# Miniprotein binders against q9h3h3: the designs that were tried, part 81

Target 1, 235 residues: q9h3h3
Amino acid sequence: EDGFTAEHLAAEAMAADMDPWLVFDARTTPATELDAWLAKYPPSQVTRYGDPGSPNSEPVGWIAVYGQGYSPNSGDVQGLQAAWEALQTSGRPITPGTLRQLAITHHVLSGKWLMHLAPGFKLDHAWAGIARAVVEGQLQVAKVSPRAKEGGRQVICVYTDDFTDRLGVLEADSAIRAAGIKCLLTYKPDVYTYLGIYRANRWHLCPTLYESRFQLGGSARGSRVLDRANNVELT
Key: E = the ipSAE of ESMFold2; O = the ipSAE of OpenDDE; V2 = 0.75 times the mean of E and O plus 0.25 times the DockQ between their complexes.

## First folded at step 7 (miniprotein)

Design yf (at its last look DockQ between E and O 0.66; V2 from the best seeds 0.00; counts 0 for: pae E 4.3 > 1.5)
Fold by OpenDDE base, look of step 7:
Structure yf (fold): chain B 235 residues (1-235), chain A 84 residues (1-84)
Amino acid sequence: as target 1 above (235 residues)
Amino acid sequence: SPERIRYKIEMLLKWAEILLKDAEELFKEGDPEKAKELLEFVLRLLRLAIELAEKLGNEELLKRAEELIERAEELLRKLEELLK
């Protein structure tokens, strides 16, 4: 369906990262202002390029909320890229294990739970729940994509510091579920994003490490988390 | 950091070059509308690259971005002529 190559998606992601962000920073802004900020910039109404009538007049790459404990650490992304290029040139097989080792070596360990939602009340409500969880310290940082002209699904990203820390990944899933989110979640390491590994990549790598499905009456976490690499349920 | 900005510029230019080639191929394949859409995106990437290159004071990266813009704008002119 997406007539764009993996390269197009990578470029779009990069462009969005470089455009201005609408940020609520809980480190500098009182939590009492969150509701007003959410009302001012509902994700379903904020447009990618600042369309007439939108809350934003200028392009917006992301809408984000930073928690009190948020510290940006992206690791050595440049070194990672150089090593990745060298690896491709070597002709050596590229596996999920290879990517994991590259990530560890270059300290690019961040990852994110992803949820895709259609523009509207459900998206805005989900975002509000996540934003509160971030401000309350249950989550560290989250972002949501603005509305595209085509009205496609928007994505909410909830970050964890280390995709190799299974417990931390599961704790974030639990916090997302506690915030009232019931949709499908997928977990993607940022290393995959930095290396341009998206769906239908030439290496046939699955960019998703974990999948979380909501479960009624289940474990205290309210979800089933699947390790996609090993096809094993973790919860 | 300057190094991080440099990396971003290099990546923008890399993607812009790849996508520009894709736009050229789309044009040759007879899909000028899709080529135009892609080309407009390429130009956005290149504008971002220029802004960052100027901020960094890197003349080499700036020149490379400008060369790609020239190529992209030329293709855009050709596309616009066909779509009239």
Scores: ipSAE 0.385, ipTM 0.795, lowest interface PAE 1.1, mean pLDDT 89
Fold by ESMFold2, look of step 7:
Structure yf (fold): chain B 235 residues (1-235), chain A 84 residues (1-84)
Amino acid sequence: as target 1 above (235 residues)
Amino acid sequence: SPERIRYKIEMLLKWAEILLKDAEELFKEGDPEKAKELLEFVLRLLRLAIELAEKLGNEELLKRAEELIERAEELLRKLEELLK
């Protein structure tokens, strides 16, 4: 409403980042163990705070799978944040172009495809497909939120290295579709996340850069991808 | 890394202060139930910030978190008196 919801969402996201994660790390764990791990920790049953009857007894912020080639590089996040604070006090306009410039200048270029699904078999099946794609090397890293409350949707995040590299973003979309995912995907650059900019933010920024819709009959990548900033189809 | 932990504390404190001001405004506008709900979330953020600041050993950030907790707890006491 007056920025209350955006700051609340940003703070909850940071709290989840800081709570323990359940991680399958292909860099240190054999791929043959993945199916048992997926069966033990379905995201529809892993609870945010360790509810009775859950497979987890302690809070879980995220469930994640790291691919064998995953090499984390968040860029100059501290410099980005300092420049963001300076920008806000400068009187200069805050626009999507301004955020893009900050991200490029500070090499905070990662982003993620997002899908939102209700708890249940469909979510667990989609997550299993994504997790296998990560362990098999088609995707680099993904995470899924735990179940926070009854009826609440959960999110799967599939990361890419550079939101300005449209080919890399499209390759990730294709890998997601090859895993059998047909729902709407939206893409959010990590710069928005690091700055705490969510839907309903006070600057009226739309943090979604790309949208992907699955098409029957398929395109070259099995989907139609729209660049929201320029209103241009990329596929 | 220590630098990323420091950033997390600073953002928790920034968001907590913004939301605390929102809770104070809700209290002034006569919506004590919403003010209390928001304040309880603010206190959770501040407890996380203190936990991280203690791990980092950063006394400046710890003092900032404790100042906000004192302000938040004062508002909570006022809200609990009003809602009796």
Scores: ipSAE 0.151, ipTM 0.648, lowest interface PAE 4.3, mean pLDDT 86
ESMFold2 (binder alone), look of step 7: mean pLDDT 88; pTM 0.850

Design yg (at its last look DockQ between E and O 0.68; V2 from the best seeds 0.00; counts 0 for: pae E 1.9 > 1.5)
Fold by OpenDDE base, look of step 10:
Structure yg (fold): chain B 235 residues (1-235), chain A 84 residues (1-84)
Amino acid sequence: as target 1 above (235 residues)
Amino acid sequence: SPELIRYKIEMLLRWAEILLKRAEELFKEGDPEEAKELLEFVLRLLEMAIELAEKLGNEELLKRAEELIERAEELLRKLEELLK
C-alpha cells in the first residue's frame, strides 16, 4: 500500500463514520421488525453515496445494529491522542504493550472482529445472521459497510467492549460462528484505529491481535483463534 | 468535545490537501476521469470540515477549508471543460 492509498482509505473511513448511518436499534425497535429492516436495507444493495436505484438516496456511512445492552462509550479518545503524540515525541519504544497501557489508561478498550465479504447473497446472509445475534443479545453491536461504486469487498464489524478481556473476545468469536459465519475473522482494537496504526506502520506493529479460522471437520468443532502477538493458539 | 472536533477537522483538511494534490497530478498525467472522481471526494471531505469548523466556531480552520475548496473547484472546472 502506497502512502496515498493509506491516506485515501483513512479519509474514507473517517467520512463513513461522519455520514448518516442506517441503524436498527433493538433498544427502541421491536425485534419483530428486524427482518423487514434487513429486507429493506440489504448491505449488498445499499450504496455508499446513494446511487440511483439503491435503497438509499443519500450517502450512508454504515449500516448498524445495536443490541439491548449496547452502551456507546468511546472513552477518552482525546487524552489518548495527546498521550500518543507525547509518546511519539519522547522517542520511547512503542510496543503492543505500550498501546495496551494507553488504551487502559484512557478507557479506550473497544475492539472488533472483522470479516471481509464480496457483495451479494453471502454478505447479506452473513449480515442477517449477525444482526439477529445482536438483537437476540448474543452480541452487543455490529456494523457493515455499504456497497462501494467499484464493488469491492464489504466489511462486517462485530464489536466487543474490551479487547483486553480475552474471554469476551473469544465469546464474541463463538457467537459469530454460531450465527453461521465460517470465513476468516481478524480482531482489531479501536485504539489502533484512533492512533492511525494500520498495516505497514513505521513501528511494525500488527494491528490485528487475533485471527479466527473456522475448522471444517475433526473432533474439535469450532474456530481456531490465534493470538498474533504471541503466535499461540487460544482454542 | 471541541478538541476532538478540531482534530477531525485537521485530519479532514490534511487528507483533502493530499488527495487534491493527487487529483492535480492525475489531471496532468492525462487521467481526468480518475481525477474528477477523486476531486468529488475531496470536496466532500472539505464540506465536512466546513460543517465542523462552523460548529466549532474556528475561523482559521474554516478559512483553510475554503481555500482548499477554491482550489478544488478550479480544478473541477478545468476537468469538466476537458471532459466535454
Scores: ipSAE 0.492, ipTM 0.850, lowest interface PAE 0.9, mean pLDDT 89
Fold by ESMFold2, look of step 7:
Structure yg (fold): chain B 235 residues (1-235), chain A 84 residues (1-84)
Amino acid sequence: as target 1 above (235 residues)
Amino acid sequence: SPELIRYKIEMLLRWAEILLKRAEELFKEGDPEEAKELLEFVLRLLEMAIELAEKLGNEELLKRAEELIERAEELLRKLEELLK
């Protein structure tokens, strides 16, 4: 178990990516159908492998909503991966700055805000709010993991198209908060995902770039967002 | 693209081999139920790798996947004998 956790997580992530997804695509589906779709596939009831009694009979890797403005642009992922392999054989040090530069060079700029919630009403309600924000155009694309066999927290991912665009990242955070979400949010650039780099990886890299905490009181009732790479508050 | 499909196969085989080694160690440590659970996941990864390698038509990758499947099935037989 220990010592192989990063590899296990990477393998599970790849398996989920490759299994079928349940998708509401606003580009081809009227917005008026969203509420029925959400009611049919609540993430706390959609099971990873299609358990009896769940709404799905087949494995589901992710449940996703694509907004009308969703324009898939992964960048040069193949070039990124080739450069990564070359870098590893070069003997040069691997640092967070290395990963940032690779992502910029190959235009693999997307990233995501992550939130972890236990299965149940709170998760389903949060997902519904996020899904509506996507269809209404306040967010571009989001996904949520299905219920796992062992239980435990599920993850909602809210994507942005450029992790270097701090304003865009902050606007997505604001839209998430406007949907009533108050939990901790962490932001991970997709470069780490495409290279299979998760927590406890062999390079000791930390994939979290931004952290958002919701303030309940005091002078502000909003997010405090920390840029962990530069150790500055973005406000 | 063929290059992306090949990359996915390579990663699936890499993860499967690492996790298979862990399942073999769990068996030796006397944790056969945990070993079997991990092995079931390994076999799923290898099934995915086989499907992609067949689509690509790459016999070298198919052979590598089949070698890992044989090793995994050998462990599965040992686990089934131990747990019967």
Scores: ipSAE 0.445, ipTM 0.829, lowest interface PAE 1.7, mean pLDDT 87
ESMFold2 (binder alone), look of step 7: mean pLDDT 88; pTM 0.858
OpenDDE base, look of step 7: ipSAE 0.478; ipTM 0.842
ESMFold2, look of step 10: ipSAE 0.401; ipTM 0.811
ESMFold2 (binder alone), look of step 10: mean pLDDT 88; pTM 0.861

## First folded at step 8 (miniprotein)

Design d1
Fold by ESMFold2-Fast, scan of step 9:
Structure d1 (fold): chain B 235 residues (1-235), chain A 103 residues (1-103)
Amino acid sequence: as target 1 above (235 residues)
Amino acid sequence: GSRELRKEVRELILKAWLLVFKAVELAEKGDVEEAIKVLEEAAELFREAAELAEKAGDPELAIRALEMAAWVLEYIARLLEKQGKPEEAKKAKEEAEEIKEKE
């Protein structure tokens, strides 16, 4: 935790989206090149602004790995926001269900598992595991933030196509755990970010839909997943 | 030099996004007039970032910053429509279209 608000972290992510990404694209690059690429661009060493001594000379917003089947789904974000404003003035209930309905109508369905790690070997090792899972087809796409100049925590984002597809979200969690990840994971739909729904919102909506915690002793799944929106344990 | 300008551009973009998210919160609380003022500042910062990005030799970022300025202006227009100010909303929409057309 760097002391930033959820709004500040979201703003940083949006700003980073606008900058160049360092991408390993498995759709066009042989999988045999991944290890060399990971060694060249360890996220603990890649700097946000291209600081002297880093592997990058230019600003980098994200370091990303695209799977062979990756197909971007942008949705109609502007239409979503207009509909959200109409919903607020309509007097209709604002619930997770109504947001889900708006997201479906406007095709803004992507979501992501998030993990926050300090810069260093553990971050680089976790990222390498996730990247290999993406290239091998167990995950679709992932990205990791570059190092801030002062060395705050970095974030790994593992995306799924459709946050309303609970089985797909849970399958991604299982693949992350199979890659050796043991830290806390939280799942957030991109729709909440676009609508500005963060902690302490006036509708008491939880922008985190799922939370995954590693379980010791080994289970078939390797984790316990909580549905934060409905306060129900799924595993 | 150019590296210092590139960092300054990113700082302006971050400030603009912080204002966008603040404006969303204000609009949700019903402080629509204040939200519009904050969004106007955000649009100006995105425009300034675009100019500075060009000077820094980063035309792709300049285009993206202008796209965000247009997006913010369209958001302002929707809020103005809700306040019963269709003439001001039309002006904001026209300004957004001018940005898009000249990209």
Scores: ipSAE 0.593, ipTM 0.873, lowest interface PAE 1.0, mean pLDDT 86
ESMFold2 (binder alone), alone request of step 8: mean pLDDT 86; pTM 0.849

Design d2 (at its last look DockQ between E and O 0.82; V2 from the best seeds 0.70)
Fold by OpenDDE base, look of step 10:
Structure d2 (fold): chain B 235 residues (1-235), chain A 103 residues (1-103)
Amino acid sequence: as target 1 above (235 residues)
Amino acid sequence: GSRELRKEVRELILKAWLLVFKAVELAEKGDVSEAIQVLREAADLFQEAAKLAQKAGDPELAIRALEMAAWVLEYIARLLEKQGKPDEAKQAKERAEQIKEKE
């Protein structure tokens, strides 16, 4: 994906965060209602701007599912940004380790597995599998982008609480695979988004920490996970 | 109609965010003066989006757009301070506070 494409996608995501979300909250809504909610709001039919004939009449930024154990904690994003600006001014070398330390210091530790899918049955089925895994407590929180332009891919984001917890990141990959997802997954810390670290940044930092590829007939995990920073397979 | 206006609001917001990301890249390259100019345009677009959101009957979106405008102005202020322009930085901060008071 071209640097321009990454910035455009980031701008779209920020704009979407400003609109209302369609949320299923398992903390307040019985799990038995999930199937009806999924049928009412299939991601391939929910439109970003509330187009005529869509399930939504109003604009929707994201469709999300919150698990029983979900607690929103964004950490100290403002302190993180200030520390980042100070670091840039210092002229000190910036490494993945530097970003990890900033994230830990400011408690900005969330990250997400990302998958990009074309609109349609495969997307809706993938989302239903993820949503069920969230409600069942295998995953904590997930969101999917609504349908925008014709032919555009939609993104499913599956969050983990701590991108520095390798085991937690790997467990989420396993749960996604158990839900029947076979596409390529990429893992990105939210700290990279908050600091504006995208593809082709001046520090040559890879915003993707992990990649997961589906494996047929292999380990009980059903995937191979690559550490992109070290170029090492973890599984 | 109200629907067309709502679409226009969101188009402005998207354009503003694109400008923010462009400005961040410019600032990283050392083109701080150009970054400030691009951020001023982004702040103006967020303010315009807020005005249109009010007209569209979406006061919540209007507030969020103003919050983003204020945030952009605070970022401009930080860049101006780095350029050794404290008076202009103060003006940008004052404008950001004026926006927050209207929220």
Scores: ipSAE 0.710, ipTM 0.920, lowest interface PAE 0.5, mean pLDDT 89
Fold by ESMFold2-Fast, scan of step 9:
Structure d2 (fold): chain B 235 residues (1-235), chain A 103 residues (1-103)
Amino acid sequence: as target 1 above (235 residues)
Amino acid sequence: GSRELRKEVRELILKAWLLVFKAVELAEKGDVSEAIQVLREAADLFQEAAKLAQKAGDPELAIRALEMAAWVLEYIARLLEKQGKPDEAKQAKERAEQIKEKE
């Protein structure tokens, strides 16, 4: 899709981060309560700005499920941004490798698999599968956008702790596929969002680090994963 | 009333973020002066959103909007330093500090 669409999606996500989240936290809530929570807050019905006729009367930015082992660490985002400015003025080449090093130094390592689905039963079913995988320990944490007033596609984000850990990224992909998800998945490290690498940029960096396409019978994982930044097949 | 006001707050926040991403694009292209102008508009919108959020009975969103305004002003200061304008950069940092103190 176009860079304009990516810019708008990034801005919407940042705005949504500032609003309250509806959270099922498996660290403090028994897994047996998940099905009732999913029935109460299906993402196709939860509204972005609240509506008395929806499950929420107040604005909701995200609907999220935290795994039992989830330990959030945003890293040093301020230090990352300062170092990024210094890197730009240094004259050093800006590559996926130099950004990777910057992210490691400041411990800004989280990233996410993204999938976009139309509002409806298929979205709610996909989210329920992902949420169950999180609570069962196969995934760490996930969130899904509420329904916007325009009725556009909604996004499910499945996070991994460390975008540099290829095995962890691939394990998350495998768990998503095992949950029955067959659509295109794209992986974005959070460091790219903080540094403004959300679309075409002057350093010619691909804003998508990994891409996963479902395949039947050809791959042991049920998907083909490509490292788009380095143009290397991983599966 | 209240619901309409809450939607207005979110629309201001969305506009502010769109300007932030526009400014990042301009700064990447070397259009630093234009990036600073766009960021000043973004900071103003975040501050306006904070005032409206307070009126809407949402003090937590108001605080987050002020935090974003301060962050934008700090980014402006860094860009001004890059342009060799340390006095203007200091003014932007002082304005960010004033906003943080009001949280």
Scores: ipSAE 0.706, ipTM 0.901, lowest interface PAE 0.8, mean pLDDT 87
Fold by ESMFold2, look of step 10:
Structure d2 (fold): chain B 235 residues (1-235), chain A 103 residues (1-103)
Amino acid sequence: as target 1 above (235 residues)
Amino acid sequence: GSRELRKEVRELILKAWLLVFKAVELAEKGDVSEAIQVLREAADLFQEAAKLAQKAGDPELAIRALEMAAWVLEYIARLLEKQGKPDEAKQAKERAEQIKEKE
């Protein structure tokens, strides 16, 4: 990996959330402008801090594309966090089912497919394909990290509305594969992010719910998807 | 210069988040007093980042940093209540409210 600890990577993501984002918003910008925007701001060239020679002179936390149907609604995150703290204090058991019910109760249902790629053509090509899928309505929202250091991997996040809707999550996987992406994908519900569960923990909660691997000539969708919680192949 | 100031702001914010994650782990282990000490430093760093972001001409980042400082103080207050220190918890909540009114 790139030599950062999991704690460091999580902290960098939180800090990036606080900086300005470069956004292509299909709700307000014509789709015909997308290709020029992608050419101007390739994620392998957009720098985290606005380094000399980059297309951005200002720090950028994330590069994002919002689809026509994007409506930001993170749910009751404050209530979720309070309920989580109360649960930990209560002495009651904490299981994956408990987290699922908490997410449902507080309407924190979004999640994301993640992919990690080194800077360069492969990253920029993958991002362009995903951005087009978002603008065309096959995906709803995606973001990619800017380049922060030489040789470090960058992350593309493709969001889905409801991690409990398994079919919808698998449809997003299929749309990502249809964009020509063949790398490993992992799926993480946002509930784990909001509760700070990003590593191995005392409750054995697994923040990676699904894993998708590309298959040549295999499944009809070109993916092998594993349910990490149940150790069950879904495809 | 403005470039050095913007870099310093991001260094403070990153350090503050590292302290928050450290404190969460300490609290999960039951080391609540240590978690509170670490969180007080994180809140101070977010407030310093907000002051520097204002000087750098980024009032939106300053507001977001103050929001994080207030969130940290509310977390401190909840931990202090768990320790049976309601007067200190109330002081932390009052500080958080004052920060939110300033943004």
Scores: ipSAE 0.613, ipTM 0.862, lowest interface PAE 1.0, mean pLDDT 86
ESMFold2 (binder alone), alone request of step 8: mean pLDDT 87; pTM 0.867
ESMFold2 (binder alone), look of step 10: mean pLDDT 87; pTM 0.871

Design d3 (at its last look DockQ between E and O 0.80; V2 from the best seeds 0.00; counts 0 for: pae E 2.9 > 1.5)
Fold by OpenDDE base, look of step 10:
Structure d3 (fold): chain B 235 residues (1-235), chain A 103 residues (1-103)
Amino acid sequence: as target 1 above (235 residues)
Amino acid sequence: GSRDLRKEVRQLILRAWLLVFKAVELAEKGDVEEAIKVLEEAAELFREAAELAEKAGDPELAIRALEMAAWVLEYIARLLEKQGKPTDAKRAKQEAERIKEQE
């Protein structure tokens, strides 16, 4: 596992958010152009800094696909952060329930399924499957990190609108599995990222709410989803 | 060349974010004084990144880097208020506003 601390990955993500994105927007671009766009910008070849010989001459933060139903709404992130600072000062116990309530109150409800893949054909194929599922309306939005370092893993993020909607989270897992992806998936609410809650946080909060494991020969769903907070299988 | 400058800008931004996360951890541990010091360094790196982005012909990135510098200074101000240093907090807020006026 690449020895990048959760903080390094978060810093890289924040830095990437400051750079231009390569976006396919299904709201404005015909679905028939998706295959040509995927061929032009395979994520294994797109480089973070626009290296010589890459499809991109300029730096790219993310490669993204927006579905027809995609609406960018981040909620009240500033209010969330202020409430979080006040809560820390109060000395009150902080629990997963506390974070859920803060997220609901400030409408910061987005979350994402994450998968980490090595650069190459398997990554590009997985991304193509996800991108198609987004354009077809099975998923709302997804992004993939460009190639940053030789041998470094790339991450695909598949978003859901509400991490508190268990059914929606599970439907996204099913759509990812239907796209042919068999790797381990972890689900993280964006609220944890905005509040700086990573693996080694002082509150011992697990930033991963759900884990999905592919199951051979199992139910029609093809995965087992574990609630990490309660250690309960949901499927 | 311009390409090398663009890489340098992005390395500064990455370093600044690493310092921000370090400072958050320090503040959470109650080491607010050291957290402020680390955030001051992060704000400076964002400013330096903005200056280099302008030189590299990327004014949009320069603006975004300045926005982050201002945000860091506002965070410093909140930490200074918690330390009972309202005068220093006011200075940090004023500096953040001056940066926003340059955007």
Scores: ipSAE 0.625, ipTM 0.898, lowest interface PAE 0.6, mean pLDDT 88
Fold by ESMFold2, look of step 10:
Structure d3 (fold): chain B 235 residues (1-235), chain A 103 residues (1-103)
Amino acid sequence: as target 1 above (235 residues)
Amino acid sequence: GSRDLRKEVRQLILRAWLLVFKAVELAEKGDVEEAIKVLEEAAELFREAAELAEKAGDPELAIRALEMAAWVLEYIARLLEKQGKPTDAKRAKQEAERIKEQE
């Protein structure tokens, strides 16, 4: 239990964003090449800094797969951040509703399903299933962290383009489950990330909008999704 | 060797981000003057990382480090505006714009 602060983890993620990514881009690469690419770059063996004996000789920030429908759009992040600072000095309450409205106004609508897995076969197998779902068009874009030198848990992020589109978010959950993923999933809108709002924040906001749990024997989707903001089960 | 130089660049970048998050914490506690001092250090670390990245033959990382330095200066400007120091905020914004124009 060597503790890492939320600040340190956030800083590492920001630094990783700045390094090169290993990308399989279905928009320009035939789907038949996917299996060879997955075998070459398993996330348990791709090292963050290019260790000797790993498949990468240079640092890798993220391993990613882009689907054929992927269209990158961050929205007006600078305007969002400026409006956020103005809101904090206005005396108005900071609520999940005001964050949602800021995100809509500035078109910062993306979000992601997250899963955390230890390095090894289960992580590599889960990533391969997600990557295939992206290339086959059931998911839009996903990334996975490389192996850190300490060998701690790695994260798979599966993006959706609009966190206010509940059907789209639930369809992504269903596609993840269809790929054989049975672990806990949490959904975080990117607006919280861009504003630096983490679990232990001043406003007591919950950055996790949804939680998804795999249900053994049950509903048609095989998952149970809880809306954390309204404390309502969606499935 | 060049691997050691690139490792040093990434250590500078990590340190700079740690300072940014520390400054966010300071600003939330109301220690805005200290937050600005910490952010000024973060901006210099990003600029140092950019210079070292060019020396290491990684101009794309250098560009990204300069973009982060500019972003930090814009954050400083926003904090200065909140303190009623618009002249100082304008100086920080102008420095950020100069860095972006170098790209």
Scores: ipSAE 0.306, ipTM 0.716, lowest interface PAE 2.9, mean pLDDT 85
Fold by ESMFold2-Fast, scan of step 9:
Structure d3 (fold): chain B 235 residues (1-235), chain A 103 residues (1-103)
Amino acid sequence: as target 1 above (235 residues)
Amino acid sequence: GSRDLRKEVRQLILRAWLLVFKAVELAEKGDVEEAIKVLEEAAELFREAAELAEKAGDPELAIRALEMAAWVLEYIARLLEKQGKPTDAKRAKQEAERIKEQE
């Protein structure tokens, strides 16, 4: 898509992060309450601004499920941003490798698998599957966007704590597939979001590290994963 | 009413973030002076959003909007340092610190 569309999606996500979240927190809430919570807050019906007739009366940025073992760590985002400005001034090549090193140095390691779905049954069903996987311990944390506009796609984000841990990223992909998800998945490290890396950028960086495609009766993981940063297939 | 103010605050915040990402694109392309101007407008929109959030009865969002205004001012300071304007950069950092102290 064009730069304006990518810019708008990024801005919407940042604005959503600033609003209240509807959270099922498995660290403090019994797993037996999940099905009722999912029925109360289907993402196709929860509205961004608390529109009349929706389950929410107040604005909602995200609908999220925290796993029992979830322990968030954002790292040193300020140090990351300062180092990014210094890197641009240094004349060093800006590559996936140099961004990876900045992220490691500043402990900004989280990343996420993304899937985009139209509002409706398929979105709600996919979210329910992901949410159950989180509560059962196969995934660590996930969130889904509320409904902002008619006909607009919604996004499910499934987080891993360390994008440099390839095994962990692939295990999350496997768990998503086991939950019945068959659509295209793309993986983006949070460091890219903090640094404003889009689909189109001056350094010609691919904004996704990994891409996952469902395979019928194929691998043990149920998918083919491509390393987009290095353009190499992982098996 | 309050519902209209809630939507207005969110529209100001969205506009501010659109300007932030526009400034990132401008800075990436080497248009640093224009990026700084766009970021100054973004900081002002975050401040306006904070005032409206208070009026709408949402002090938590007001605090987050002020935090974003301070963040934008620190980004402006880094771009000013990159342009060899350390005195202007110091002023931007001091303004950011002033906003943080008000939280």
Scores: ipSAE 0.693, ipTM 0.898, lowest interface PAE 0.8, mean pLDDT 86
ESMFold2 (binder alone), alone request of step 8: mean pLDDT 86; pTM 0.856
ESMFold2 (binder alone), look of step 10: mean pLDDT 87; pTM 0.869

